# Ledger of designs, part 19: VHH binders against Shikimate dehydrogenase (NADP(+)) (aroE)

Target 1, 275 residues: Shikimate dehydrogenase (NADP(+)) (aroE), of Thermodesulfovibrio yellowstonii (b5yj55)
Amino acid sequence: MITGKTKIIGIFGDPIEHTLSPLIHNEAFSYLGLDYCYVAFNVKKDKLKEAVEAIRALNIRGVNITVPHKETVIQYIDELSDEVKNIGAVNTILNNEGILKGFNTDVNGFILSLKDEGISMKNKNFLILGAGGAAKAIVYGILKEGGKVYIYNRTPSNALAIKEKFKKFGFIEIVEMDKSVTEKIDVIVNATSLGLKKDDPMPLNPELIKPEHVYCDIVYPETPLMREAERIGCKVVGGIGMLLWQAAFAFKIWTEVEAPIEIMKKTLNKLLTKD
Key: E = the ipSAE of ESMFold2; O = the ipSAE of OpenDDE; V2 = 0.75 times the mean of E and O plus 0.25 times the DockQ between their complexes.

## First folded at step 12 (VHH)

Design x5 (from w3 with Y103F; framework vhh_7uia_1; at its last look DockQ between E and O 0.74; V2 from the best seeds 0.00; counts 0 for: pae E 3.5 > 2)
Fold by OpenDDE, look of step 12:
Structure x5 (fold): chain B 275 residues (1-275), chain A 121 residues (1-121)
Amino acid sequence: as target 1 above (275 residues)
Amino acid sequence: QLQLVETGGGLVKPGGSLRLSCVVSGFTFSNYEMAWVRQAPGKELEWVSSIYPSGGSTRYEDSVKGRFTISTDNAKNTLYLQMSSLKPEDTAVYYCARGKYYFGSGRFDYWGQGTQVTVSS
């Protein structure tokens, strides 16, 4: 039951109507008996500053940030975590008595998504497809865990930018797409949004995927390339894991309580099977 | 009904210019690699240029760099190839093509009927 003591947590995005975050977090709050309420706010670009100020004004406990605001919101945050400083994107804001702290839980979300599947990153070779915002978080996470990154993007300048930004953290090289590109690879990661739409092309030719590869996708619940990878015999890690764990970390940041992972998983699976 | 229809081909003198158009229907090409490929008489099909309409990223074959410009009008679902400083070796049937994979190596799954470009004095 919502009362005058209920603390508010939100998410800012545009569009925001289809976000699963409210359902996931509110179920978790309910399960643990925590007096929080998670609400979605559609925030236009020209209203982002005002929205952030409203966090203080309304004493909102915290806010998730999603597209398109993850980078632009940084200028309005008082304190940034190390991962945010390195990645340049915020997905979680904590309001601590008017001081706004910015975090990015996508990094740890991705790391835990692989660990949860028994996949170690240390000394493994990763092929990263894409050079967008998600790729930055993933690359940083891989390097932080001691993995090696091979990145490919159709826009070479974007790949180069990522390399230049993260080369100080570990091994990262730009690769060309050819038949041999996956020979030295242990894990293939689709770091694009391809697969969200039914008419999206597959990111990669499945013929380049081998049974010994692990295939990771950030899209959920399933993509055509995930299905192909499974058919080929790969271990497949879908985007659900990253979604779950990024939420879990955000949950803990706000509540200082460990997220009920099994409940969140159950909720998420239920939601995704309905779609 | 997926369809790609090329127009704009013709006869031009060396050093001349042509603008090819490709109108796409049956899918939204903004999510795909769109490309121009050409085939000269007795030669293999060769890739000429590619663009990702969503980001505007472009690529060109070395032989056409600086002379050809690929572009799109997403609102019209149309692909263009502006050709300048045309040479006799540019003579070919030009096809509009859709990339099969986003991170592909020049594989295409659909293309149009083609438009003839002839460069001759």
Scores: ipSAE 0.555, ipTM 0.792, lowest interface PAE 0.7, mean pLDDT 94
Fold by ESMFold2, look of step 12:
Structure x5 (fold): chain B 275 residues (1-275), chain A 121 residues (1-121)
Amino acid sequence: as target 1 above (275 residues)
Amino acid sequence: QLQLVETGGGLVKPGGSLRLSCVVSGFTFSNYEMAWVRQAPGKELEWVSSIYPSGGSTRYEDSVKGRFTISTDNAKNTLYLQMSSLKPEDTAVYYCARGKYYFGSGRFDYWGQGTQVTVSS
């Protein structure tokens, strides 16, 4: 039940209608008896400043931030966590008595999505496809865990920018896309949104994928390349684990209690099993 | 329905210029490598130039660098090849092609019917 005492959590994005976050968080709040409510807000680019100021004005406890606002929102936040300072992107804001603090839970979300599937990252060679905001969080997480990054992007300057930004945290190299690119690679990661739309191209030629690879995709529930990797015999990790764990970390930030992981998993599974 | 339609070919004297066009429909233009590929009589297909429409990144085979310019008009979903300083060796059927994979080059899944370019005095 919503009352005058209920704390409000939101999510800002454009478009936002397909987000799974409200169901996941509201079920978690209900399970733990926490008097919180999570609401989605479709926030256009030219309204972001007003939306962020509304967090203060309406005493909203916090928000998630998704595309296209993760980088531009930073200018409106009072304090930034270390991972935000290193990455330049925010997915979580906490309102601490009018002081807005920005976090990026995608980093730990990615790390735990792999660890939860039994994949260690130390000294493993990762091929990262893409150089956008998701790629930054993923690259940072891999380097933090002692993994090695080989990055490719269609626009070489974007890959170079990521290399220059993150080389102080570990091994990162820009690669060319040729027949041999995956021969030393342990984990292949699609760090783009390719596979969300029916007419999206596959990110990578599946002939480059071998059964000994792990194929990781940030997209969920499945993509054509994920199915091809399964046919080839790879261990496949879709994007649902990253979604789960980033939500769990954000939940802890807002509520100061541990997220009920099993309830959140059940909610996600129910949402993703219908056609 | 996915379509690639080339126009602008013709007969031209050595040293002349032509502009090829390829009108594209049925897919998100900016998500794909777009390319010009040519086939001279009795020869294998030869990649000429590629562009990524959203990023504007371009690549050229060595023999056409400085003479050919690939470009797009994203509002019209149209790919262009501006050819100048044409040589008899440039005589070929020129195809517009769509890259099969987002990351990679040299693999194409959809092709136009081609437009003939003939450089002869």
Scores: ipSAE 0.252, ipTM 0.627, lowest interface PAE 3.5, mean pLDDT 90
ESMFold2 (binder alone), look of step 12: mean pLDDT 84; pTM 0.857

Design x6 (from w3 with S50T S105E; framework vhh_7uia_1; at its last look DockQ between E and O 0.01; V2 from the best seeds 0.00; counts 0 for: pae E 16.9 > 2, off the site)
Fold by OpenDDE, look of step 12:
Structure x6 (fold): chain B 275 residues (1-275), chain A 121 residues (1-121)
Amino acid sequence: as target 1 above (275 residues)
Amino acid sequence: QLQLVETGGGLVKPGGSLRLSCVVSGFTFSNYEMAWVRQAPGKELEWVSTIYPSGGSTRYEDSVKGRFTISTDNAKNTLYLQMSSLKPEDTAVYYCARGKYYYGEGRFDYWGQGTQVTVSS
């Protein structure tokens, strides 16, 4: 149980009430007998600086960063990992004796989510839907692993910005969506937030999806398009994988202990099957 | 209940201008493709223009490029089509439509009643 020696790990976000991170990490801590406690903090934009300062003041071991703070928090971090420097977003902060180090575990989280499903990225063609923060991490990860990226966004300028930023890491092209685009694609990735709301449109017309495609979604537990992909016969990788592995990497950063993946999986499944 | 209501149509001479409006109710169109489509008598439905209100990106049919401008007022949940240099071939019923998918020309799930645009000398 919590004592005066317990180390605190947190998450900053707004809103934050719905986050599963405390349940996932605390279960992992408990399983391994690690004296950590993971808590959620609702941090408003105008309080982000103070919140980061509080990490040092309170000697908080580490903090996850989620929407809307992943980019803005960078200016308050002392050291940034390479992935953060390239992506421009932090999702994990480590407090090492007052020095704050920023990481982004979404990159490796996504990579491992595919690998965990037996999907190699090398020399495969990826269609990325979206050009937001998640897309940046995903694109970087794919290119890092030797995949090719075809990106589409409703706002072409955003897609162009991603291309310009990441073209030095590998093949990335902006595409216009048509029937021919999906013919050369191996993996389709929904990197948009579509599916979070009940009334969201599907990111892609299912008619463009073929059984030979792998469909990936970052939204969990499932989306209408994910269900369609399954119906069509695609290999499907839902957002749970990325969620799990990004947490696992953060866990290791903070504790220097390998995350208990199977326990975390069980916990997530239990939480997501609850009514 | 979801509703799209077009206004602004009318009779105009060649070379003239019209501004169409579409007021949306029952949903927020920020995550949707909003489009103008038109149908001339005896012809098939034709896509005219698309905007993504959340990002502001726009697309146009080749025949209307440089003449038509699609825009939105997100605060009013209203879609606009500014038409200039109108031609007789632009005569049609113009419909405001909601896109069903992230991308998809002609892939719409909700429509207004339409507004008649007639270009004639």
Scores: ipSAE 0.322, ipTM 0.662, lowest interface PAE 1.0, mean pLDDT 93
Fold by ESMFold2, look of step 12:
Structure x6 (fold): chain B 275 residues (1-275), chain A 121 residues (1-121)
Amino acid sequence: as target 1 above (275 residues)
Amino acid sequence: QLQLVETGGGLVKPGGSLRLSCVVSGFTFSNYEMAWVRQAPGKELEWVSTIYPSGGSTRYEDSVKGRFTISTDNAKNTLYLQMSSLKPEDTAVYYCARGKYYYGEGRFDYWGQGTQVTVSS
């Protein structure tokens, strides 16, 4: 039951109606008996400043930030975590007694999604498909873990920008798409949104995937390439793990309590299946 | 309750050997980076070595490479550091540490109490 003592967590985005975050966080709060409530706010671009100032004014404990605000919100918050400083995107804000601090839990979300599946990163060769915001978080996480990055993007200048930005953190090279691109690769990562829409092109020719590869995709529940990797016999890591763990890290930031991972996972599975 | 407990420290002469152990409880050992970190008297913490228990991948600080070996017994949730050719500059408190979630300050989120290693004539 909501009272005058209930702490508020929000999410800012546009559009926001399809977000799963309120259900998974509110189930977690209820399970642990935490007096918190998570609500979605549809925030237009021209209202972002006012929405962020409202966090202070209304004593909101924190918010998630999603599309289209992850980069522009930075100008309105007071402190940034190291990963935000390096990546330039925020998905989580904590209100600490009026001081707003920005975080990016997608980095740790990706890392722990792989660790939870028994995949080590140090000295492994990762092929990263894509050069957008998700690719930045993933590349940063892999390099900090001692992995080696080989990045491909259809627009090569975007891959070059990532290489130049992140080469100080470890091994990163740009690759060209040819028949040999995967020969030295341990883990293939789709860091694009390709596979969400019916007519999306494949981010990689499936003939280049071998059973000994690990295939990772940030999209959930499935993409065409994910299904091909399964048919080929690869170990496949879908986007559900990253979604779960980024939410768990945000939960800990706001509540200072370990997230009830199994409850959040059950909630996600129920929401994503009708059968 | 989450615990990291170091043993095996002591006094040893230059050129000698010691084996440190760290018994871990309260979390799934194979899911995390595990490390040895040391602090010499009056100095800052210094990372020594890291292992990922599930894959066996290891890294070493340059000054200990070839002299120290990190290893695990995953069935016993135990981390080891075999130290050989010890030098007086290896004198420090040695801590077992767990790799942190990747946000905020610091690399490690859980630490043992430390075990003293003293290398002296």
Scores: ipSAE 0.000, ipTM 0.131, lowest interface PAE 16.9, mean pLDDT 86
ESMFold2 (binder alone), look of step 12: mean pLDDT 82; pTM 0.845

## First folded at step 13 (VHH; framework vhh_7uia_1)

Design y1 (from x5 with N31R; at its last look DockQ between E and O 0.77; V2 from the best seeds 0.00; counts 0 for: pae E 3.5 > 2)
Fold by ESMFold2, look of step 13:
Structure y1 (fold): chain B 275 residues (1-275), chain A 121 residues (1-121)
Amino acid sequence: as target 1 above (275 residues)
Amino acid sequence: QLQLVETGGGLVKPGGSLRLSCVVSGFTFSRYEMAWVRQAPGKELEWVSSIYPSGGSTRYEDSVKGRFTISTDNAKNTLYLQMSSLKPEDTAVYYCARGKYYFGSGRFDYWGQGTQVTVSS
């Protein structure tokens, strides 16, 4: 039941109506008996400043930030975590008594999604496909954990920008997409949204994937390439884990209570299998 | 559903120019690598040029580099090949093709019917 005492958590994005976050977090709040409510706010680009000021004015406890605001929101935040400073993107804001603190839980979300599946990252060779916002969090997380990054993108300058930004954190090199690109690769990561739409091209030629590879994809619940990797015999890690763990870290930031991971996972799985 | 339609072929003298067009439908044009591939009489298929429409990056086979320009009009879902300084060895049927994979080249899953380019005195 919502009362005058209920704390509000939000999410800012555009469009926002298809987000699963309210269902996941509200089920978790209910399960733990936490008097919180998570609400989606569709925020246009030209209204972002006003929306962020409203966090203070309305005493909103915190918000998630998604497309298209993750980078531009930074100018309105008072304090930034180290991960935000290094990546240049925010997905979580905490309102600490009027002081807005920005975080990025996608980094730890990715790290935990692999660790939860028993995959060690230290000294492993990762092939990263793509150079967008998700790629930045993934690359940073891999380097932070002592992994090695080999990145490819269709626009070479975008891959170079990531290399220059992140080379101080560890080993990162740009690769060409040829027949041998995966010969020394342990983990292949699709860091793009390819596979989300039915008419998307497959990111990579499956002939380059071997059974000894781990195939990771940020897309959920499944993609044609995930199915091919499974058929080939790979360990496959879809995007559900990253989604779950980023939400769990944000939950802890806002509530100071450990997220009920199994409840959140069950909620997420139910929602994704319904459609 | 998927359709690739080439036009603009014809007879041209050595040193001349032609512009090929390929109108596409039935898929999200900007999501795919698009290519021109040619087949000379009695020869195997030969990749000519590729472009990724949303990123604008282009690649060319060595023998056409500097003479051919690939481009797109994304609003019209149209792929172009501007051919200049044409040589008799450029004589071929030119096909518009869609890349099968987002990352990588040399594999194509959909093809047009082709348009004949003949370079002759």
Scores: ipSAE 0.235, ipTM 0.618, lowest interface PAE 3.5, mean pLDDT 90
Fold by OpenDDE, look of step 13:
Structure y1 (fold): chain B 275 residues (1-275), chain A 121 residues (1-121)
Amino acid sequence: as target 1 above (275 residues)
Amino acid sequence: QLQLVETGGGLVKPGGSLRLSCVVSGFTFSRYEMAWVRQAPGKELEWVSSIYPSGGSTRYEDSVKGRFTISTDNAKNTLYLQMSSLKPEDTAVYYCARGKYYFGSGRFDYWGQGTQVTVSS
């Protein structure tokens, strides 16, 4: 039951109606008997500042940040974690007695999504498809874990920007797409939004994928390229893992309690199978 | 039903200019690679230029760099190829094509009927 002692956690985004976060977190709170309530707020760009101020005014415990606010929200946060400073995006805000702290759990979310599947990143070669916001978090995570990054140069300016930003953390090289691009690769990562729409093209020609490759996708629950990779015989890691673990880390930040991972997995699976 | 329709081809003298258009229907190309390819008589299909309409990034074959410009009008779902300083070796049927894979290397799944470009004195 919600009482006067119940702490509020929220998510800011636009649009926000489709987010699964309330269902995932509230189930977790319920399971553990924690007195929190997770709610979604549709926040327009011109209201972001006021929304952040409201966190303090209303003594909201924490807030997830999603599209389109992950970068712009930084200017309103008092303290930033190292990962936020490096990648330039916040997905989790903690309100600590009026001091707002910004985190990005996508980085560790991705790392744990691979680890959870028994995949080590250290000294492995990663082909990153895409150079957007998601790619930044993923690239940073891989490099932090000692992996090597090869990023496709679809948009030269974006790829170069990522290389320049993250080269201090490890090996990162821009590559051209050709028949040999995957020869030295251990893990292929789709870091684009391709697969969200029914008519999206596959990011990569499946003929370039070999059974010895691991294929990772940030899109959930499934993409055409995931299916092809599975058909080919690859180990496949879908976007559900990253979604789960980014939530788990946020959960821990707010509650100081370990997230119930199995419960969250079960909840996610249930939700995604219904759609 | 997907359809690509090329227009703008014709006969021009060396050094002349042409602007090709490709109107797309049945899909929105903003999430695809769009390309121009050409085939000269007795020769294989040759990639000429590509654009990603979502980001505006462009690529060109070396032989057309500095002379050809690929562009889009996303609101009109139209692809363009501005050709200048045309040479006889540019003579070919030009096709508008959709990339089969987003990060592809010259594979296309749909293309138009083509438009003839002839460069001759």
Scores: ipSAE 0.555, ipTM 0.791, lowest interface PAE 0.8, mean pLDDT 94
ESMFold2 (binder alone), look of step 13: mean pLDDT 84; pTM 0.863

Design y2 (from y1 with S57D; at its last look DockQ between E and O 0.02; V2 from the best seeds 0.00; counts 0 for: pae E 21.0 > 2, off the site)
Fold by ESMFold2, look of step 13:
Structure y2 (fold): chain B 275 residues (1-275), chain A 121 residues (1-121)
Amino acid sequence: as target 1 above (275 residues)
Amino acid sequence: QLQLVETGGGLVKPGGSLRLSCVVSGFTFSRYEMAWVRQAPGKELEWVSSIYPSGGDTRYEDSVKGRFTISTDNAKNTLYLQMSSLKPEDTAVYYCARGKYYFGSGRFDYWGQGTQVTVSS
């Protein structure tokens, strides 16, 4: 039941109608008996400033931020976490008595998605496919955990930009895509959007994947390359884990209560397996 | 109880037009992504077009953009595909499919039996 005491959480994006976040968070609030309501707001680029100021004016407890606002929203936030300063993107805002603090829960979301599957990162060699926004969070998380990064991108200048930005945090090198690229690799990560569309090319030739590799993909619920890695016998980590854990960390930031992970998993699985 | 029935296929000359129809029963039609998917002889299934519940947003595969139009008639619980400027490569069995309300992944949980479209000289 919504009352005058109900705390409001939002999500800002454009378009926003396809987001899974309201269902995930509202089920979690209901399960724990927390008097919160999560609402989606379609926010155009030219209205972002007004929308952010409305967080203060309406006493909204916090918001998620998604495309296209993750970078531009930073200019309107009062305090930034270390991961936001290093990555340059926000996905979570907390309103602390009018002071807006920005976070990026994708970093810890990625880290926990691997740890939850029993995959340690320290001294492991990671092949990162892609150099976009998701790649930045993933690279930062791996380096922070003591892993080694080998990055490939079709546009080499984008990979160079990531290397230059993140080399102060640990080992990162650019690689070329050849038949030997995976020989020293422990974990392969698709950090591109390839696999979202029906006829997308695979980001890596499946013949380069061996059963001893771990294959990770940010895309969910599955991609053709995920299916090939499963057939080959790899440990496979899809994008559902990262989605789950980034939501769980945001939930904790807003509510100060541990997220009900099993309820959120059930909600995600139900939403993603209805085909 | 749930049913999707396609009609409107047939033989047409290149450059011709057809209107496919999919009559839907057993669920709230307007709450789901509705799609057309086709299978040409000897080929895999190929997504053609979708219409989404919120706002009626539409999407098309590149090869049909500008030639095909997806639409709905909520009063008749009917999904349409208006096809124009038809080419021989459009020859296929066309299926009506229901997507999941909460997904943008293109996955479909219910399918019709299909209707044959043949484009030939």
Scores: ipSAE 0.000, ipTM 0.103, lowest interface PAE 21.0, mean pLDDT 86
Fold by OpenDDE, look of step 13:
Structure y2 (fold): chain B 275 residues (1-275), chain A 121 residues (1-121)
Amino acid sequence: as target 1 above (275 residues)
Amino acid sequence: QLQLVETGGGLVKPGGSLRLSCVVSGFTFSRYEMAWVRQAPGKELEWVSSIYPSGGDTRYEDSVKGRFTISTDNAKNTLYLQMSSLKPEDTAVYYCARGKYYFGSGRFDYWGQGTQVTVSS
């Protein structure tokens, strides 16, 4: 039950109505008997500054940041973590007695999503499809773990920007799309939003995928290319893992308590199961 | 029903210019690779240019770089190919095509009927 002692955690986004975060976190709070309440706020771009100030004014414990505010919110944060400084995006804010600290749990969320599936990243070759915001977090995570990154050069400027930004952390190279592009690859990662819409094209020709590859997708619950990869015999890691673990890390930041992973998994599975 | 309809082909002299158009219906190409491909008599299908309308990213075959410009009008769901400094070797049927995969390898799943471009003195 919500009382005067209940701490508030929120999420800022636009649109926000579809977010699963309130359901995931509130279930976790309930399970652990923690006196928190997670709520969603639709925040327009022109209200972002006021919304961030409201965190302090209302003594909100923390806030998740989602599209479209992950980059623009940085200018309003007092302290930034190393991952935020490197990738330029915040997805988690902690309010510590009026000092706002920014984190990005997508990085570790991705890392742990692979580890959770028994996939080691060290010294493995990753093909990254995409050069957007998600790709930055993923590339950074892979390099931190000692993996090698090959990024497709669909958009030369974006791919080059990523390479220049992250080359100091490890091996990253731009590749061209051809029949041999996946020959030396261990893990293929779709870092695009392709698959969210029914009529989206598949990111990659399935014929380029081999049974020995691991296919990773950031989209959940399933994509056509995930299905094809599974058919081919690949180990497949969907976007649910990243979603789960990014939430778990945020949970820990706010509450200083380990997230109940199994409960969160169960909740996510229930929410994403189609009847 | 998906449909691609090319227009703008014709006969031109060497050094001349043409602008091809492709009107798409039945889908929105903003999340696809859109391309021009051509086939000369007795030759294989040849990729000419691609664009990703969502980002405006463009690619060209080496032989047409600097002479051809691919573009889109997303509001009209139309693909364009501005051709300049045309050469006899550019003579071909030009097809508008949709990329089968976003990160494509030159495979297309839909294309139009084509429009004839003839460059001759």
Scores: ipSAE 0.588, ipTM 0.805, lowest interface PAE 0.7, mean pLDDT 94
ESMFold2 (binder alone), look of step 13: mean pLDDT 84; pTM 0.864

